# Designs tried in a protein design chat: VH-VL binders against Small ribosomal subunit protein eS1 (rps3ae). Part 5

Target 1, 206 residues: Small ribosomal subunit protein eS1 (rps3ae), of Methanocorpusculum labreanum (a2sq57)
Amino acid sequence: MARKKQSGGRKVEGWKAKNWYKVHAPEFLGKQFIGEIISSNPENVPGRVLTVSLGELIQDYSKQNVRASFKIMNVAGDAAYTQFNGHEMTKEFVRAMVKKRASRVDSTITVTPLGSTRELQVTITAFTINHARLSQVQELRAKMVKVVEDSAKEADFESFVSAMLKGELSKKMFAECKPIFPVRRIEIIKSESVSSAADRAAALIR

## First folded at step 1 (VH-VL)

Design d03 (framework fv_pamlectabart)
Fold by ESMFold2-Fast, scan of step 1:
Structure d03 (fold): chain C 206 residues (1-206), chain A 121 residues (1-121), chain B 107 residues (1-107)
Amino acid sequence: as target 1 above (206 residues)
Amino acid sequence: EVQLVESGGGLVQPGGSLRLSCAASGFTFSDYWISWVRQAPGKGLVWVGEINSEGSSTNYAPSLKDKFTISRDNAKNTLYLQMNSLRAEDTAVYYCARDYDEWSGYPFDYWGQGTLVTVSS
Amino acid sequence: EIVMTQSPATLSVSPGERATLSCKASQSVSSDVAWYQQKPGQAPRALIYGASTRATGIPARFSGSGSGTEFTLTISSLQSEDFAVYYCQQYNDWPYTFGAGTKLELK
């Protein structure tokens, strides 16, 4: 798993003792160990973000080029628990999807899963087989956005994120877009957690 | 090196049928739409039709619809043109050509050398 | 269908001169025009795409211009190997259509 820092290292005299905290993924992703962090104070642990290989986390080698980010929310004993913060396909992997003979259609949207106070900004990228005309590009963009928005309206935060990370949304977008114009691949290449409207309104008062 | 090689042309009696083949090499055949273009002796270029990369969709010149059928076998890197109910006016050199893509910017960047179809008695 | 009209049908010029070939579309094709060179007994050779972009390996003496409905292929300082038939083609809308060609011949 995580590559451990120097085991049994000496502590500096007079400094407060530091402890290692084992960070775990959210329960809906199996609560797997995703890394360790060091801190002398448990209060300084929440709010930190860890990024790990999704392929390693869900044991799916097809996802090795996807990085998932998790924000620590609370600490219990020597364990730290997280919530999903976003994901990103590596730039190298996305570049490999770009062929000389293909159009790229991008769209970035913000969705609010059913019953969630958390918003998620997602970037969708479609790769066509041949040149797509402006009208076809617009139709493809509209369709892939609609599929993702409709999925968010029908699923809670955890279910939506799970479907996104496991490729279910990509499969649905591909099926819906294929009749419009020949599509080679459609992916949600990035997601990022954002504050809800209520949270933003509260922040303006502070 | 990108190559397209047509074959199957020859002499056909009016009303007859013929199947042309186009063998592709030097590129990922399954990533491209491919077209058939014909040229009657001493005349200009006339687009016949195209097939998408998966072979699930075809488009034809309106005047040739229902006479010709384009198909492909991506496992064999081969394109086909089935020609039925041939008439003297179908006498031409038939070319296969790699279709337009956004990066190269042109619809027929590579052409085969053509195969001659002669329809006469 | 979109009709492509090339003029003149035949252009007689001498080596070293400039040749200007015209191609007109019956409706706007934006910049989606390609030019091809064809010599007797040979397959067409791609010259220009996107109205003005030279294809790989095409000499700088070949240049294209235009947008909408009016397009031009210019060959500066003609060389002996340039005497051929030139076709324009639109790929803005299906079906793809070609002009009837301009034959460039020695004066």
Scores: ipSAE 0.000, ipTM 0.432, lowest interface PAE 13.3, mean pLDDT 83

Design d04 (framework fv_zigakibart)
Fold by ESMFold2-Fast, scan of step 1:
Structure d04 (fold): chain C 206 residues (1-206), chain A 122 residues (1-122), chain B 107 residues (1-107)
Amino acid sequence: as target 1 above (206 residues)
Amino acid sequence: QVQLVQSGAEVKKPGASVKVSCKASGYTFTSYYMHWVRQAPGQGLEWMGYINPSGGSTKYNEKFKGKATMTSDTSASTAYMELSSLRSDDTAVYYCAREPYDDYGLEYFDYWGQGTTVTVSS
Amino acid sequence: DIVMTQSPSTLSASVGDRVTITCKASQSISSWVAWYQQKPGKAPKLLISKASSLESGVPSRFSGSGSGTEFTLTISSLQPDDFATYFCQQYNSYPWTFGQGTKLEIK
């Protein structure tokens, strides 16, 4: 393709050569190549979201059913750099966790890691071995939430996300919930980056 | 074939420090938590703590906080446990032990190192 | 801490005997118990997890049962290789704790 100036004295947008941009994961996840995008204007590259298999990214086959999302923040040359935007376990994987005559306990909370201006909305799901009473469900939910909130208060954004993605938070929740009611599995099945109050306030100035 | 090979026996004076190593082979080192368990002569087993080689996070038995330090070297597939300010009652066989893979706490031990005897004597 | 108490502390038996070792927890631990065998001068070897799940490669004469606060390890027909010390371990709550051990010796 060709770039053209259409009017004397004023530059207008014309046809432009398309460029390939190599997208890289954040540094704390190895800065690995995660995909390519094409654009004629580097200013249109930031804000795009790419989703990749976590298992392939961190080379852990047990995480093949987890998809991680990354938002492009900046471009340098032909490379685009991202920040963590969220993750989700596949619907098939989560459905396989459901057993007859067991209870499912869900909770969605928003956490702010230590020293972070970024907030993360996480969805926690616990599966019990046997049917749980309402009081036990409420106690399990409160304990899961407390473990995740306490972990966020003690770790920066990158450390919190790494612990979450590698299953450390699930392990901690499982240990704390055992004394309350027999649990089979506890997972953070989804996370999503959300705008902080400061970021929302800044956006209103534009 | 999973193997955990520990460093050799140590004889130390009271007040000294000792660092025990545990070299892992036959599996992906960073995918499994590594625990440390000690056994005093003729006594039972005592859990000391664990390290997650993926990232280096640790958890200690309260009795060993400030006394034991657990570290790992991912490139060497080796876990370490250092004991400071040794006393005669630290005389024991020290084991590294692998926790089976699970997303949750399984916290029992499927493979053990051969043990490292640490003797503290004046 | 959860205290794990084994009984008996020492058990004398003959080849071919059925032997039972008991482990009692100071509070309910559901099914979160593992059993280990330790021979003199050797590291412990995992026999059973989750109270009754037999580890791969462990002979079928070994079995575990129990839930809550009382657990048992049974050897249905004792063999010469079974003379060892046996330990139970709870993994319900930190810190993980072991029983004091049961020494199984030849009669």
Scores: ipSAE 0.005, ipTM 0.451, lowest interface PAE 12.3, mean pLDDT 85

Design d05 (framework fv_retifanlimab)
Fold by ESMFold2-Fast, scan of step 1:
Structure d05 (fold): chain C 206 residues (1-206), chain A 120 residues (1-120), chain B 111 residues (1-111)
Amino acid sequence: as target 1 above (206 residues)
Amino acid sequence: QVQLVQSGAEVKKPGASVKVSCKASGYTFTSYYMNWVRQAPGQGLEWIGVINPSGGSTWLDQKFKDRVTITVDKSTSTAYMELSSLRSEDTAVYYCARDLEYGDYEFDYWGQGTLVTVSS
Amino acid sequence: EIVLTQSPATLSLSPGERATLSCRASQSVDYYGTSYMNWFQQKPGQPPKLLIHDASNRATGVPSRFSGSGSGTDFTLTISSLEPEDFAVYFCQQRSNWPYTFGGGTKVEIK
């Protein structure tokens, strides 16, 4: 026979139960549920990073090969709230873009969006149709960097990240690079959030 | 010796199309971009567009996108510029010009020019 | 589109005199240490001829009396001592951004 509920004082052993926390994307990406984490202490939740498919987050199948990373900043009740930490295209996807006897042009730069205290390190990669000469590679790299830097000067952090993740910056780079040398594809394959000088100084006195 | 030799003068009626050729010699045709520029009588230079002879990719000034086609024939090292829906304002000398690349401190070459006259 | 403004429209000088021609861009033509401004010479009935590329570099075979200077938006072509064959129209051209654009020209004519 199944036991009935028993009344009376039952001993409870401390706070040893693990709790599930529902992690949410930042507001500019719709605050969507992106995953659950488990912890026995809510103080140990901030600082953790979750990586999810961008395609699932923004409901765009063409972005299935893009992974977006989010860092938990705070917890309220059973919910954890994040900020954008970076993105990367899967290694398999990027490798599929490589063609023998074609050129790959890479550039890594740090941009500070308008009014932002946060910096973003971005890696731009262009794949040409045929082998490009050194002069063409140099001009192509310079133009890619200029397009991304100019975009960052006119957009706040959220707007810049949205343009980057949705491929708007890739389209602009492609259009402006065409007169220099034919490119087959050009993408921002990776981004990483980096702290400002002030944030780094503050971290040293924690 | 680098040379760019263009086709002869053309006289066309409004609404017609014209196709100008530019035959290159003395260098590797596919190694340099080829530009098309025009100059109306007594006026300045106006860039039309450019082609990469290796891949055939073209980039045109927005003003000409709907009326200009630039092509190449690699077997004869010849570039072509076709302009459709001609009007009197298209009367000009049309030039082909080899593009100078960044870090290549040699020189630039132009064709002798092709006069296209559009009159009714 | 980058607009190039050349001044003066006409420059009347005698052989042996110094010519200074100006080209002003509506926005910078510099990119990472390179100024993408070219200068061309054109004589009646002839195509343009490249004189200076990337602001200050003389094309091969161009006499040393021709020099280019400037950066950003302000550029100058200087002919230190005019020879009879230098009387021509001079055009500046930018290739920092598509579409490529030319200035309106400066006519250097004999007095």
Scores: ipSAE 0.006, ipTM 0.418, lowest interface PAE 13.8, mean pLDDT 82

Design d06 (framework fv_cafelkibart)
Fold by ESMFold2-Fast, scan of step 1:
Structure d06 (fold): chain C 206 residues (1-206), chain A 123 residues (1-123), chain B 112 residues (1-112)
Amino acid sequence: as target 1 above (206 residues)
Amino acid sequence: EVQLVESGGGLVQPGGSLKLSCAASGFTFSDYAMNWVRQASGKGLEWVARIRSDANSYATYYADSVKDRFTISRDDSKNTLYLQMNNLKTEDTAVYYCARGEDYYDSLYFDYWGQGTLVTVSS
Amino acid sequence: DIVMTQSPLSLPVTPGEPASISCRSSQSLLHSEGYTYLYWFLQKPGQSPQLLIYEVSNRFSGVPDRFSGSGSGTAFTLKISRVEAEDVGVYYCMQSIQLPYTFGQGTKLEIK
């Protein structure tokens, strides 16, 4: 029987027929190879989540501190296909954005892109140059939320996610917030796929 | 709509001085960094000077070719940008443009330009 | 200083044909913030420069969709899918990642 060596001199052995499945990103993100998993049963492959560097996936080094998560939906032959499940900026990267005597404005909202049954929970963070009063914080938060909600109403799931990951939504929020209070940076630091009411109902029936 | 209108150009002798103005309208002038960019006849664009907003303490920056001779300033109460040019040289002959800059992210530079004002330094 | 180099310097094009302009920077224009500080401007004869593309690939308001920008790091391209008479002028790339802000030498697009 053939033996496989892994990094560190370890072997992988199996008595049952085991297959390696090559996991691919969604087509709208280039369908790139993002990893592989081993399983003796293809039914155990769907539902797994893989997390990769967004910078490597889209060939943009500036996104190295952004991690994107993908959930396996389908298996075809030795390939596994995913859907976008979320992203987050590393805690270290976000911490580097914090400045003394500045304000941090956070908001977490759930959006449903146009024509989508899937919902995304999105966390927006703004960093001001100077300390902001409560009224300014509230107005900044409201504007950030409105920009993201309006974008979701006008874009399908894949277009919305692409705009979010490429920083287009951050730029729109920054432009809209400047007239309210001096802002140094606005980022969507996290997104997470959430089950819709319909999806939960379907799961209970089946 | 955003408008930038330059004035103050003209003919001056080498070693002379001239002060340019740029009147801004259609936006909140005090929120933006402002720039001067020049262009000699038939030549390319050369950035000259930048001034940030009051949120960044009106920090100023200059190209090496004009450092110590030119002073950029602004009066937010008048929505006006200035360029004081001293000890002018023949190589300073150019059309001078006022251009709006982004003060915080610095990602949307020179999105609007004035029509320019001609400065001719000649004996 | 970052040096911006454009090619070609002169670009005669037949109306309706595509055009492509290259821009190279002496060092990377990518910032840790995730922005690439590369811009394209058009100066029509007798007029002020106008912003066409910001951050490599984003069209400024009012810019026709026949204009597109691409690239990363130190190599960038501006493409016009179908050149029209109104597109005549000098195209400049620019970097703003560090001072002094520097422009390419310009590419003169002419109708032939």
Scores: ipSAE 0.000, ipTM 0.429, lowest interface PAE 14.0, mean pLDDT 83

Design d07 (framework fv_pozelimab)
Fold by ESMFold2-Fast, scan of step 1:
Structure d07 (fold): chain C 206 residues (1-206), chain A 120 residues (1-120), chain B 107 residues (1-107)
Amino acid sequence: as target 1 above (206 residues)
Amino acid sequence: QVQLQESGPGLVKPSETLSLTCTVSGDSISSYYWTWIRQPPGKGLEWIGYIYYTGSTNYNPSLKSRATISVDTSKNQFSLKLSSVTAADTAVYYCAKDSEWELGYAFDIWGQGTLVTVSS
Amino acid sequence: AIQMTQSPSSLSASVGDRVTITCRASQDIRNDLGWYQQKPGKAPKLLIYAASSLQSGVPSRFAGRGSGTDFTLTISSLQPEDFATYYCLQDYEYPWTFGQGTKVEIK
């Protein structure tokens, strides 16, 4: 049922038909089919981003409100292969977590997983049971940031992303923050792959 | 319902360690932040630090190098140690309950205070 | 650290007077401000929390106002038991800091 078609590319007059490319998730997420794109030239396929339901991808329906994005890196025949580009919880899902008289604690940090040349910008949000003072907000923020940073120092890119998407990092943050202030929920609501110094350097080479 | 009572020596010699204990009655210590506040004679109030029942602490930077707060959940007590005291540490020391998550309360319950004099 | 400045440092008033005490924070503290009353020889007592919320058991003649950096405590009709020193406290950012106090003395 799920068939994403990317109607991209200009009309190529007079010489070439458009072809469909089958896009696959990264190997560490099972190389599952995640959609199709259309292009008249394989060279125009890399760099495109597709977004799919994480719940459908990993067959975990508790993750239906999480969308994962994948960037096409290369093409082989009629198949396109991707790398993880980020994720986002739907705005409706996040909004439903907000309660009157409670506090929301947000933090956006950039982490570099162990041995990785890729950087990942992550947004963490915590929801308290009751209103928290700034002093408690600062302590919660510092603790949740430290948990995520420590996890990134101990896991490669794929392992870190897997832990993040499966909710392992959220569980660890919750356990560490609960003693500081009554917390109802902590989530990494968004992540985005950002260009590393190496990637930016490579962009200068034609 | 909750009551706090400070205890400890009223006289401490310069360079020694001031040690005070706060006994909590009427409720378990395991749901709140617990704080120490002091007041030199004739002067205003100064926050010393807090402890959460799990051992998490935070201190006033002016006292951080000398202050240690600890909690004993089995005795329903928390304690303050302040090292290398001088005459400037002469004050009434209060323990207080921090109930911030209950509708924004900061310090809704206080002990009666105990005067600590630093003198030879 | 956030500095809390109270004005005036002391005032003289008569029973029935309207008394206003001000408290200024060196930076925006939202509504994370409390007011405390201290009588000679006794521990402070919480009067107002979250800038304007009256603590249970505190007489309605006490009222807090303000947000951001400027706050006031008003006693609409001063009673004999209200002669005391009043302190504001910000609990927005560690270290928590008190104002220097305002002594309300009998005229």
Scores: ipSAE 0.007, ipTM 0.490, lowest interface PAE 9.2, mean pLDDT 84

Design d08 (framework fv_emicizumab_arm2)
Fold by ESMFold2-Fast, scan of step 1:
Structure d08 (fold): chain C 206 residues (1-206), chain A 121 residues (1-121), chain B 107 residues (1-107)
Amino acid sequence: as target 1 above (206 residues)
Amino acid sequence: QVQLVESGGGLVQPGGSLRLSCAASGFTFDDYAIQWVRQAPGKGLEWVSSISWNSGSIYYRREVKGRFTISRDNSKNTLYLQMNSLRAEDTAVYYCARVDYDFEDYGMDVWGQGTLVTVSS
Amino acid sequence: DIQMTQSPSSLSASVGDRVTITCKASQSISSYLAWYQQKPGQAPELLIYAASSLQSGVPDRFSGSRYGTDFTLTISSLQPEDIATYYCQQSYSTPYTFGGGTKVEIK
């Protein structure tokens, strides 16, 4: 009888036990549980990146095609705490926005939010209703860039990211670009964290 | 060479209507947004309305919304401002001005000389 | 609406003087600010766009700068032809709003 019979041996000496760590989103996104990771060494947990559906995280079905990435910064007990690392709209979702006989205006810029040592590289994409001429494409691109840069200069990292993920920056870009040329949609389709010299220095003295 | 010329100003009674025109020459009219800016005698500049190159985006200051209508005819290189239900406070020189898209900002680089609208009983 | 507070309302200076005019936005407008010069009886002319960019054909004695929501137009050495009223204008959001103007006179 297996339940009554003595079975198995002691664990082999030197075989480290694995532990589960519950990973939480940053406080500005509600510190929501976003997943679990397993590791035998807590020192190997920081630095890992987890990607989750933004729609599930903020419980908003309209954001199901947006994926947010979080980097683990520290561990306390069985909990791991993260910072925002970036986001991306699925390639399928972005592809569905492309229309024939319309223009696509792309721009990738790096912004530093107010008071932040962290930089974000963001990719902005605008889709027009009809084909835009070169001067209109250039003006749309310039306006999109300035709206995003301005938002970064007047908002801290958490406020900027929240505005970006909630679509507030997209709405503002749309409103500002409408007088230039008819726009169907403007989105920040991707962001990713970029290590600054200050962040590298901070990591060394941590 | 590059020029905007306003016309259609004059004396009208309160509650009356007037249509202003702005004729463009020397540039590709339908590549630019155009704005109406007014200035009451002895007062400062006041933005009134703007229209995009294809009329797809139109904006008005609050005080003229519902009374004024901006429009353009790209085949005639002409901008219009239809002003209805005119009030004494609409008395001003009305300028049309081109938005300078080449400089990556909304600077009005070409202005007409203005047309005077006087609303008086 | 974004309010643009311009100061001073008027000033008198001598030829060759350094003149500064300031404009303050009621909220962040980034660099979406232009400066216009209007001579008596004439239409306004663009001097500076994007807060600090000099318009083609404008003398280099004119310059613009930004610090937060504070904007400054500087004339490094005032000339007789600079007698005019100067206006700032924000183009960050509709309705686009102008400052109250600064009348510059020669002493």
Scores: ipSAE 0.000, ipTM 0.428, lowest interface PAE 15.6, mean pLDDT 84

Design d09 (framework fv_pamlectabart)
Fold by ESMFold2-Fast, scan of step 1:
Structure d09 (fold): chain C 206 residues (1-206), chain A 120 residues (1-120), chain B 107 residues (1-107)
Amino acid sequence: as target 1 above (206 residues)
Amino acid sequence: EVQLVESGGGLVQPGGSLRLSCAASGFTFSNYAISWVRQAPGKGLVWVGEISYDSSTINYAPSLKDKFTISRDNAKNTLYLQMNSLRAEDTAVYYCATEEYYDTLGFDPWGQGTLVTVSS
Amino acid sequence: EIVMTQSPATLSVSPGERATLSCKASQSVGTYVAWYQQKPGQAPRALIYDASTRATGIPARFSGSGSGTEFTLTISSLQSEDFAVYYCQQYDNYPLTFGAGTKLELK
């Protein structure tokens, strides 16, 4: 029976501090600040995806309805660095492109830019001035696909993505398709980064 | 004025061959796919086939694929239909037709036709 | 192949009346249906595109409707020059196919 307390007192457990990581776009898109994420463990930061307005990123209001996605690859200090993961035009923006008595021609293809280990699945949409019949739709689709595939064979990943996002590929498709059937607009409305066959094979080994 | 004029029809014995032509004018022929359509006397319209603007794609009615060959010469604004091993059932008026649709023009896509008669 | 079925085969009607012609596809063709008019000894003439879009120069009394598998051509206040054979056609899928036609005749 004692009525005295230990002189050492209680110990407090350590808390892990949460840190803010400033996420940056890839250098070919200006390496701009695109957002902040919070984590107590820097190992949990890579692999996360952030989506931002392309118009805000490249300071071009005409691209406000385009959303670009970036996947964090590595962390250095309080900065996180990304790779392009894809883009998408809003459904509302695409729907607004449809006019009465016009045809919509869609195609989804997978391309591998020159020297890239990553594949991009891209969705191309064309809108005609007047209703196109099946044979004209097939010819437009084939030409759109060929233009994009040829561009991918001649450009590295960053150059291809830059041309796609800036509308250069859309302009080239428009010029090549115009002689086939009157077209009003051609856009690459979506892209998504996918693993190459080699990357998938490597994952199966591990 | 958009015009399509067929020629080359006539009387042929069974087993014979004919080459039909369709001369186009009044539009940019090389920009459009063009079809052949036939109509037997007193019967309905039957699609024969279609050729793309650059000849890279040719589609035929499955029942006619082995009998006919469609080709075009864009420099001459002319469409062709080569018909081999003709039978009595191939007797028909043959039309060429472009399926170019305009909001304001509304042109007739059909030529006047050329009659092919297969009989002994 | 997609079979286009037109009904009736023959429709007897008087000038000033309304004529309704039916066209049914064996499977969905969206709105990729055209209607043609053919008079004896003449080539077919395009009337309607995209199921409901009237070709330029075609009188307002001609109208088309429908989508999927059922399509209708309506001629209001029939004129004497409207007595002809009418064909529907799908252009959604190869091979392109026509209906057997509906003959519009006087009486």
Scores: ipSAE 0.007, ipTM 0.467, lowest interface PAE 12.1, mean pLDDT 83

Design d10 (framework fv_zigakibart)
Fold by ESMFold2-Fast, scan of step 1:
Structure d10 (fold): chain C 206 residues (1-206), chain A 119 residues (1-119), chain B 107 residues (1-107)
Amino acid sequence: as target 1 above (206 residues)
Amino acid sequence: QVQLVQSGAEVKKPGASVKVSCKASGYTFTDYYMHWVRQAPGQGLEWMGYINPNSGGTKYNEKFKGKATMTSDTSASTAYMELSSLRSDDTAVYYCARDTYEYDWFDPWGQGTTVTVSS
Amino acid sequence: DIVMTQSPSTLSASVGDRVTITCKASQDISTWVAWYQQKPGKAPKLLISDASSLESGVPSRFSGSGSGTEFTLTISSLQPDDFATYFCQQYDSYPYTFGQGTKLEIK
């Protein structure tokens, strides 16, 4: 009502010109309602990105400091459907994981899940209990990277993302890294979906 | 690549104010605190404070409380530091610098902004 | 405030020399020390964090050591590019403080 009248400068009657679209998460995350988009043209709805609390989406309070992003791919009626675009833990949340006199080991890698045309850039961080030497830092980094790369080779896109978001990859990295040097926590603090060459080509041709 | 690019040199008269900008690129601007450090000619480095771009929260070195004001614009990925009531001893190069996640050593640094206060 | 005192304030050396710079804190700061290199007209560059951790891309001739109140930066074989001013910084307590700097110049 009021929102339609706020179209500013348009001469078309607002209540006939604009529609609300209910945006839903991907099927593998339960198709949960994640927000609303307003548009007068359904062609302008695909491509928009929405960010929501992962904790609210999967009903897990321990994930409330994780934000998940979803990109709208298509519209059907008044519903818009998305694909996973990435996730992020806030700096403040990550900073709170660290105690002084410990070490942090970071690595950013790009993985392609089995059978996927989509690539995912992930940032892994490990927090030690005590200060680690350079050699131990290098060995921890190599091991956590290998665990994530090996997991991506054996899981499709949806299975890989689910394992990542639910903390299964973090648990596996922790178990594999613990014998190298005492670790307190390992997390994938960020992921970002990157366009494949095919997706970029399709966008330019259409 | 991570970069911090600062505004150009300024010449001001005593009593004026100056606002220095620091534009961030190559990372998520709200994920890191932005610190401000100054260096008077021929002198050492002096920490002024930081701003948390995510919350707008600030921490000032007591010496600069009421003198410096730190702000940020998240849509522009830009941090600002304003100095009021300029005196000749405020002549310095002003740097912005990003902290690291778990610890507060500074990397990267902006290139610096020279502020000269003269009559 | 924690006072950081560097010695010497000025050091003259030749290429190939082993150079040592000391930084002393007025109170125990564990290993919460970073070292920076600053060349004339340029911003400081991080060399070492957490007293002894070498930053990526910094030559292996640089090393840091120490804990508590006494910290040392060592350059094992001085190169022409190393003539600069070096600063230590504590980040144990607010306000963060820097040493006065050590100017390394050609003999």
Scores: ipSAE 0.000, ipTM 0.417, lowest interface PAE 14.2, mean pLDDT 84

